VHH binders against Enoyl-CoA delta isomerase 1, mitochondrial (ECI1). Designs and how they scored, part 34

Target 1, 258 residues: Enoyl-CoA delta isomerase 1, mitochondrial (ECI1), of Homo sapiens (Human) (p42126)
Amino acid sequence: QRVLVEPDAGAGVAVMKFKNPPVNSLSLEFLTELVISLEKLENDKSFRGVILTSDRPGVFSAGLDLTEMCGRSPAHYAGYWKAVQELWLRLYQSNLVLVSAINGACPAGGCLVALTCDYRILADNPRYCIGLNETQLGIIAPFWLKDTLENTIGHRAAERALQLGLLFPPAEALQVGIVDQVVPEEQVQSTALSAIAQWMAIPDHARQLTKAMMRKATASRLVTQRDADVQNFVSFISKDSIQKSLQMYLERLKEEKG
Short names: E, the ipSAE of ESMFold2; O, the ipSAE of OpenDDE; V2, 0.75 times the mean of E and O plus 0.25 times the DockQ between their complexes.

## First folded at step 10 (VHH; framework vhh_ozoralizumab_d1)

Design y5 (from x3 with S103D R106S D107T Y108S; at its last fold request DockQ between E and O 0.57; V2 from the best seeds 0.69)
Fold by ESMFold2, fold request of step 19:
Structure y5 (fold): chain B 258 residues (1-258), chain A 123 residues (1-123)
Amino acid sequence: as target 1 above (258 residues)
Amino acid sequence: EVQLVESGGGLVQPGGSLRLSCAASGFTFSRYVMYWVRQAPGKGLEWVSEITGSGYFTRYPDSVKGRFTISRDNAKNTLYLQMNSLRPEDTAVYYCAKDKGYDSGSTSGMDVRGQGTLVTVSS
């Protein structure tokens, strides 16, 4: 099991803990469990909010699983990217209050997940950075993720961060606005519970309609271009130079871990 | 009133194939996670697969992965299970189920309502 759900129906809140060893990479199986768990919670009238957090020490999520993007068929790449798009759409447009309790490092696809949430709390640890660092690997963040970052921290900050592949440590993350709160590591979960209670104090209808209105333009850009976005990803990731770079990066990761 | 009606079972030889159907009514079929489960004579229920409302995401236990395929047709309110490379240990009554939410644990419940459809794999 890669997603642990801890329901509290009395409070109307569930905690979804990421448990995909070693670093919560967004493998196809993990993406599948995330969407299934989210859908079950969305359809359970006992729940109004979900806290996303990690069961893995030191990491919220390391991002997309590079083993899904290297040495596979184009059909596999297409299926994988459709799954990533679907996770983002489902999180971004969810009728639930979503709070990310970021108790570890949150680069790339981890930041993708966090940016979909209504509120982000980051543990105050200099090793726990958040950001979209794809350009450091020679990879481009998809347009809908660029839009999401831009909507969160503004055009100029997003423009600079994406081009440089910036990862923000806690103080800078708070300053730039990519997270809403920074707290001691042991207070992350209790702070998330307090925050989600404040969000749920707003009448559900008005809150949900407002969120849908605010997010409609960004979500629609992906919805109207899904097939093209998949083909762009497949074409890019299939290039021999990109495959060689990914293979070298994966070998470097194995060497560094021992 | 939720109704689930399974069909398509029968007798097949090992290595054979069957396709099960589940006709659903009484709820908005496309909204819910759906399951296939099975029960061999004298045994408890075994989870066989699950699928999201859109049909895009599916899960299987190792015992059937690669041999069974869950799918759905939301226009027809119908759930399917394509079973290939059948083995004698797949012999069971097969049921479809609707997700019924979380109770006192970390897993959601399965709402089994139909009579099921018997699959027998033997020579």
Scores: ipSAE 0.662, ipTM 0.866, lowest interface PAE 1.4, mean pLDDT 92
Fold by OpenDDE, look of step 10:
Structure y5 (fold): chain B 258 residues (1-258), chain A 123 residues (1-123)
Amino acid sequence: as target 1 above (258 residues)
Amino acid sequence: EVQLVESGGGLVQPGGSLRLSCAASGFTFSRYVMYWVRQAPGKGLEWVSEITGSGYFTRYPDSVKGRFTISRDNAKNTLYLQMNSLRPEDTAVYYCAKDKGYDSGSTSGMDVRGQGTLVTVSS
């Protein structure tokens, strides 16, 4: 089990804990468990909010699983990216209140997950940075992710952050607005519970419709361009130069772990 | 009222293929995780496959992984199970089941299931 769900039906809240060693990479299996868990919670009237957090020390999510994007078939790449799209769509358009309790590093795909949430709390640890660092790796963020960041921190800030591939430490993350609160690490969970309670105090109907209204444009763009986006991704990731780079990187990671 | 009606079962030889269908009604089909489960003679209910509402995510137990494929047509409110490389141990009554939502007390989270369709794999 890569996702631990701790339900509190009495409180109307479930805590989803990422437990995908070593660094909660977004493997297809992990993505699958996340979406399935979320969908089940969405269909249970006992739940109105979900806290996303990590069960792995020091890391919220390291992002996409490079092994899903290296040395595989184009069909696999397409399937994987569709899964990523679907995860984003499900999280971004969830009728549940989603709060990220970010208790570890949150780069790239981790940040993607966090950005879909309604509220983000980051542990005050200088080692825990959040952001989209794709450009530092020679990669362009997909337009729907760009839009998500832009919707969060504004156009200018997003433009700068994406071009430079910035990873924000807690203080800067708060300043730029990519997270809503920065708290001591031991307070992240309790703060998340308090925050989610505030959101759940709002009538669901009004909240959900407002959320839908705010996010519809961005979500609709992906839905409309879903296949094109997949094609772009597959074309990009399948490039020999990219595959070589990914392979080299994976090899380096293996060496560092050894 | 939630209704699930399975079809497509039958007798097949080992190594053969079969496609099961499940017609769903009485609920918003596309919103729910759906399952295939099976019960072999003298055995308990076994989870065979699950699929998200959108159909983009599927899971299988090791016993059928690589051989079975779950899919759905939300426009037709129909769930499918393509079974390839069938084995005698796959002999069972196969049921379509609807997800109940998250239930901490249930590992399956399954709600209503149909009457089932019999699959017999024998030489």
Scores: ipSAE 0.814, ipTM 0.908, lowest interface PAE 0.6, mean pLDDT 95
ESMFold2, look of step 10: ipSAE 0.645; ipTM 0.854
ESMFold2 (binder alone), look of step 10: mean pLDDT 84; pTM 0.849
ESMFold2, fold request of step 19: ipSAE 0.605, 0.647; ipTM 0.847, 0.863
ESMFold2 (binder alone), fold request of step 19: mean pLDDT 84, 84, 84; pTM 0.850, 0.850, 0.846
OpenDDE, fold request of step 19: ipSAE 0.786, 0.777, 0.794; ipTM 0.903, 0.901, 0.905

Design y6 (from x3 with G55E; at its last look DockQ between E and O 0.01; V2 from the best seeds 0.00; counts 0 for: pae O 11.2 > 2, off the site)
Fold by ESMFold2, look of step 10:
Structure y6 (fold): chain B 258 residues (1-258), chain A 123 residues (1-123)
Amino acid sequence: as target 1 above (258 residues)
Amino acid sequence: EVQLVESGGGLVQPGGSLRLSCAASGFTFSRYVMYWVRQAPGKGLEWVSEITGSEYFTRYPDSVKGRFTISRDNAKNTLYLQMNSLRPEDTAVYYCAKDKGYSSGRDYGMDVRGQGTLVTVSS
């Protein structure tokens, strides 16, 4: 079990806890459980909102699972990227209120997940950061993730953050607007419950249609260009220089685990 | 009313293959996670597979992984289970099920409605 769902049907809210040790990397198996769990909640009329949070101490999600992107076939890379696209599309267009209760480090693919949510709360812990730092690994954010960040923090802040691969500590994250709220670590869960209640006070139909209208341009563009986006990823990640860089990074991680 | 009608079961030798079908009606089939479950003689229900509405994601227990493939045709409101390399321990009545979500304590979120289809794997 990589995703724990704690339902509170009386409140219309479920808590979805990430439990993919050690750092909630977005492996194919974890992506699979996330999307299945989300679909089940979306189709259960008892639920109007979901809080995304982590069961792993110190980390919300470390991002994409590099073992899925290194030393594999092009077909594997294509399948993996399709799964990542599907998770993003499902979260980004969800009919549920989604609140990220970010109780740990949230780089790269973790930030991808958080940015899809309607509201983001980050624990006020100097060890935690949020941002899309892929360029520091030589990886380029896809257009739909660039658009998502730009729509959240504005063009200039997004342009700078992506080019430099910035990770924002709590105060800076609040200042730039990549998160909506920063609270003491022990208050993250209660703050998420309060926030989701405020969002759910809006009539569902109007809120959902407004969200769909605001997000349609980027979501539709990805759906239309899905195959091209996959081929761009496969072509990029298959480059010999990128594979060598990923292999060296993975070898360093193995040494640290020893 | 939700209706699920299983078919395609039969007697097959070990190592053989069989394809099960489930005709669904009474709900918007393409929206829901669907399952295959089975009940062997004298045992309780065992989860065998699940698939998202869009078909992108499937899950299997280790007992059938690599041998069974769940699929669906949303235009025909039909769920399938392709079973290869069948073993005697796969002998069971097979049911399809519609997801009921997390608010259902009974059935563990799976809505089993049909009579099932018997699969017997015997030499």
Scores: ipSAE 0.546, ipTM 0.820, lowest interface PAE 2.1, mean pLDDT 91
Fold by OpenDDE, look of step 10:
Structure y6 (fold): chain B 258 residues (1-258), chain A 123 residues (1-123)
Amino acid sequence: as target 1 above (258 residues)
Amino acid sequence: EVQLVESGGGLVQPGGSLRLSCAASGFTFSRYVMYWVRQAPGKGLEWVSEITGSEYFTRYPDSVKGRFTISRDNAKNTLYLQMNSLRPEDTAVYYCAKDKGYSSGRDYGMDVRGQGTLVTVSS
């Protein structure tokens, strides 16, 4: 299992721990397990909130799995991106309170996951940066992810962050507003539990409707343009220059690990 | 034990200024977000200001923005609140509060508060 679910039905909270070594990359299987796990919790009325965190401190999620986007068929790319879209849609529109307990590095796809949550807590470790660094790799963030960031930190800050592909250390992350709290690493989980309790103190119906109202426009844009977005991704990722770059990067990673 | 002791309250006329201080002890002051909160007679607790440990981030509600300034001296373990252009509606007991963690950007998570200091704004 790549996702560990620790339920506390009495508290109405479950902790979802990412356990996809080595760095919780969002592989197709991992994406699928995340969606399934979330769906199970959503269908259980005993749960009102979920904390997302890494089973291994140090890395929340390294982001998308590059092996899913390199040396594969166009059909595979399409399926993979649909899975990414699905995860985003499910997280972003979840009726559950979602809190990210970010106990490790959180770039790119990791940040995507974190941004879908209602509240984000980041461990105060200079090694733990959060942000969307796609442009540093010559990649453009999808419009729905851009909108998510924009809705979180504002248009101007998002514009700068995306163009420069910034990864924010904890202090800057807090300042720009990409995270809500920065706490000592050993307090991340307890803070998350306290935070989620605050959110769950709100009547569910009112909270859920408000959340839906706030996020409907962004979610609807992706739903309406889901196929076009997939096509754009496939077209982009299939480019020879992009494939070459990805291959080189993967080779570099292998060398560093070896 | 964490201790917070507020001082500097008193009677002031509308439009006047006042500076509050909070002496902190029992924890590494520079590592924690600090807050000022206030409670007016018959009203609930209201958040007034926030400052991170390194003073990298400050935040105010609209009710006091532009009039109040939070600051800190980490060497002296002291928190300050400069209040300018005071209004009768600013009348309250003002409390210094410690955050549970190092930083809070969007929401405040208070841990411990002091005994408070009374600020009365009246003609």
Scores: ipSAE 0.005, ipTM 0.278, lowest interface PAE 11.2, mean pLDDT 92
ESMFold2 (binder alone), look of step 10: mean pLDDT 82; pTM 0.826

Design y7 (from x3 with G55R R106T; at its last look DockQ between E and O 0.62; V2 from the best seeds 0.00; counts 0 for: pae E 2.5 > 2)
Fold by OpenDDE, look of step 10:
Structure y7 (fold): chain B 258 residues (1-258), chain A 123 residues (1-123)
Amino acid sequence: as target 1 above (258 residues)
Amino acid sequence: EVQLVESGGGLVQPGGSLRLSCAASGFTFSRYVMYWVRQAPGKGLEWVSEITGSRYFTRYPDSVKGRFTISRDNAKNTLYLQMNSLRPEDTAVYYCAKDKGYSSGTDYGMDVRGQGTLVTVSS
């Protein structure tokens, strides 16, 4: 089990804890569990909100699983990216209140997950940075992710952040607006519970429709360009140079762990 | 009223293939996780496959992984199970089931399942 769901029907809240060692990489299996869990919660009237957090201290999510993107078939790459797209769509358009309790590092795909939430709380630890650092690795964020960041921190800030591939420590993350609160690490969960309660105090219908209205344009862009986006990803990731780079990186990671 | 009607079962030889269908009605089909489960003679209910509403995510137990494929057509409110490389141990009544949500208290909380369709794998 890579996702722990702790439901509190009385509170109308479920806590989803990422438990995918070593660093909560977004493997296909992990993505699958996340989305399945989310759908189940969405179809349960007992729940109105979900807190996303990590069961592994120090890391919220390290992002996409490189092993899903290296040494596999194009079909696998396509399937994986479709899964990533769908995760984003499901989270971004969820009728549930989603709050990220970010209790660890949150780069790249981790940030993707966090950005889909309605509210983000980051632990005040200088080691916990959040952001999209794709460009530092010579890659670009997909347009729908770019739009998500832009919608969160504004066009200028997003432009700078994406081009430089910035990972923001807590203070800067708060300043730029990529997170909504920064609190001591031991207060992250309680703060998330308080925050989600505030959101759930709003009539669901009005809240949900407003959210849909705010996010429809961005979501629709992906939906309409879903196949093209997959093709672009597959074409990119399948390049020999990219595969070599990924392989080298994976090897380095293995060496560092060993 | 939620209704699930399975079809497509029958007798097949080992190594053969079969495709099951499940017609769903009475609920918003596309919103729910759907399952295939099976019950072999003298055995309990076994989870066989799971698929999300959007059809992009699927799970299988090791017993059928690589051989079975769950899919769905939300426009037709139909769930499918493609079964390849069938084995005698796959002999069972196969049921389509609707997810209930987490209120069920189980990872595979089923709300309703159909009458089932019998699959017999025998030489």
Scores: ipSAE 0.609, ipTM 0.828, lowest interface PAE 0.8, mean pLDDT 94
Fold by ESMFold2, look of step 10:
Structure y7 (fold): chain B 258 residues (1-258), chain A 123 residues (1-123)
Amino acid sequence: as target 1 above (258 residues)
Amino acid sequence: EVQLVESGGGLVQPGGSLRLSCAASGFTFSRYVMYWVRQAPGKGLEWVSEITGSRYFTRYPDSVKGRFTISRDNAKNTLYLQMNSLRPEDTAVYYCAKDKGYSSGTDYGMDVRGQGTLVTVSS
């Protein structure tokens, strides 16, 4: 089990805890469990909101699973990227209130997940960070993720952050607007519960229609270009130079784990 | 009322194939996670596959991974299980199930409603 769902039907809220050792990398299996769990919650009338958080100490999610993007067939890369697109579309357009309780490091694909939420709370720990650091790995964020960041922190801040591959510590994350609130670690869960209750005080129909209107243009750009985006990813990730870079990073990650 | 009607079972030799079907009615089929489960003689229910409403995501236990394929036709409200390379250990009554969610009075679970379809794998 890579996703632990703790329901509180009386409150209309479920907590979705990421439990994919060691660092909640977005493997194909983890992506699958995330979407399945989200779909089950979306179809359960008892729930109006979900808190996304981590069961792993010190990390929310380390991002995309590089083992899915290195040393595989083009067909595998296409399937993986379709799964990443599907997770983003499902989260970004969900009818549930989504709150990220970011209780650890949140780089790259972890930030992708967090940016889909309606509200983001980051623990005030100097070891934690949030941001899209793909360029430091020689990888570019897909256009729909760039759009999401731009919609959140504005064009100039997003332009600078993406080019430099910036990761924001808590105070800077709050200042730039990539998170909505920073609180002590022990208050992250209770703050998430308070935030989701405020969102749920808004009538569901009006809130959901408003979210759909605000997000439609960004979501539609991906939907209408989905196959082309997959082809671009497969072409990029298949380049020999990129594969060699990914292999080097994977070897370093293995050494860190022992 | 939710109705699930399984079909396609039968007697097959080891190494053979069968395709099971599940006709669904009484709910918006395309919205729900669907399952196949099986019950071998004298045993409890065993989960054998899971598929999202969008069909993009499927899951299998190691015992059937690579041999079984779950699929669905949302226009026809029908769930399928393609079973290949069948083994005697796959002998069971197979049920489809609708996801019943995380309601406060019920743990996460699978809503089995039909009579099932018997699959017997024997030489």
Scores: ipSAE 0.482, ipTM 0.800, lowest interface PAE 2.5, mean pLDDT 91
ESMFold2 (binder alone), look of step 10: mean pLDDT 81; pTM 0.816

Design y8 (from x3 with Y56W S103E R106K D107T Y108S; at its last look DockQ between E and O 0.72; V2 from the best seeds 0.62)
Fold by OpenDDE, look of step 10:
Structure y8 (fold): chain B 258 residues (1-258), chain A 123 residues (1-123)
Amino acid sequence: as target 1 above (258 residues)
Amino acid sequence: EVQLVESGGGLVQPGGSLRLSCAASGFTFSRYVMYWVRQAPGKGLEWVSEITGSGWFTRYPDSVKGRFTISRDNAKNTLYLQMNSLRPEDTAVYYCAKDKGYESGKTSGMDVRGQGTLVTVSS
């Protein structure tokens, strides 16, 4: 089990803990468990909010699973990216209140997950950075992710952050607005519970409709361009130069772990 | 009222294929995780497959992984199970089931099941 769900029906909240060793990479299986878990919670009237957090010390999520994008068939790449899209859509458009309790590093795909949430709390640890660092790797963020970041921190800030591929430490993350609170590490969970309670105090219908209004445009763009986006991704990731780079990187990672 | 009606069962030879269908009614089909489960003679209920409402995500136990494919047509409110490379041990009554969420505290939050359809794999 890669996702631990700890329900508290009395509180109307479930805590989803990422437990996908070693660094909660967004493997297809992990994505699957996340979406399935979320959907089950969405269909349970006992729950109104979900806290996303990591069961792995020091890491929220390292992002996309490179093994899903290297040495596989184009069909696999397409399937994987569709899964990523679907995860984003489900999280971003969830009727549940989603709060990220970010208790570890949160780059790239981890940040993607966090950005879909309604509220983000980051542990005050200089080692825990959050952001989209794709450009540092020669990769362009998809437009829907760009839009998500832009909707969070504003156009200018997003433009700078994406071009430079910035990973923000807690203080800067708070300043730029990519997270809503920075708290001591031991307070992340309790703060998340308090925060989610505030959101759940709002009538669900009004909250949900407002959220839909705010997010519909971005979500609709992806839905409308879903196939094109997949094609772009597959075309990009399938390039020999990219595959070579990914392979080298994976090999390096193996060496460092060994 | 939630209704699930399975069909497509029958007798097949080992190595054969079969496609099961489940017609769903009485609920918003596309919103719910759906399951196939099976019960072999003298055995308990076994999870066979699950699929998200959108149909994008599926899971299988190792026992059927690579051989079975769950899918759905939300426009038709129908769940499918394509079974390939069937084995005698796959002999069972197969049920379609609706997810009920996490109210049960179980990872497999199955709610209503249909009457089932019998699949017999024999030479």
Scores: ipSAE 0.518, ipTM 0.798, lowest interface PAE 1.1, mean pLDDT 94
Fold by ESMFold2, look of step 10:
Structure y8 (fold): chain B 258 residues (1-258), chain A 123 residues (1-123)
Amino acid sequence: as target 1 above (258 residues)
Amino acid sequence: EVQLVESGGGLVQPGGSLRLSCAASGFTFSRYVMYWVRQAPGKGLEWVSEITGSGWFTRYPDSVKGRFTISRDNAKNTLYLQMNSLRPEDTAVYYCAKDKGYESGKTSGMDVRGQGTLVTVSS
């Protein structure tokens, strides 16, 4: 229901479309459907690659679901963060070729998902931005997401982007390297199909081992620190000042829908 | 050579609880999404839960969410369904199933193999 899978077994590719109204926020239920769908595709030998995209043009994913992080128990925050970590680990270490077809806004947790992919294509629409803007909410990106951004765009660009909470419009996103390609919105899906075919032209075994070798250090840092990362998140998000800020932001979000 | 053997069914009063087990063999149990499905008398199969290979993620339809809990013990190759707050409409034969991928469409298939275990909820 929240993740639509459109298989093309003849091409060895499936499209996973995000359908979690209103803005594809990463609710616990949506995270759950993403991981389950990914696991089913990973175990289906018909598929070598997956395109991640939105069923709701205009928004790829608005990021973490703030309702999961506000007004809940510490146990809920811990469970939620474990689910976020698990999604990231599963995507980042997947043996499938993953391509993001980013047909809308991609802040924060949306960018988390996109950065796990092997290749990122962003629609050329000035209203669509990508980046990790957690500092604008008064929080920091987890170390493993900072590492991922740094590995993608380099230390200085990541340092600047994270401290300022930058969201990159398409031209700037291409320039700094947070996306690999920018194309007209109507070409995003066809470009993703072409890109994933090029990646799949590489023998699976060699490509998968190379990816694992390149990503092992970053993934291992989270795996060895998983419990501490959860506790750091729970400790930070539970602060009264942070909860008040999140509540105010959520109230503004509701008013914009009215 | 996949084998799935369900057990733990029985007669229970409304509001009661029951725990089902599924012994699995013939495949790498920990790799696969597993399901519980049920078939009420004269009805088709109804999906009632799924769980990732690691056990980290579970899903349920609204009809059982909050009342049923799927779990697994990968060391014992066993799948479980804890059913609480049982209702007469939960009466069915319950089967476990292995995921068999997207072989024929947008919905992944469920490989039902066993004879199931009967759960009867009545006063």
Scores: ipSAE 0.657, ipTM 0.864, lowest interface PAE 1.5, mean pLDDT 92
ESMFold2 (binder alone), look of step 10: mean pLDDT 83; pTM 0.837

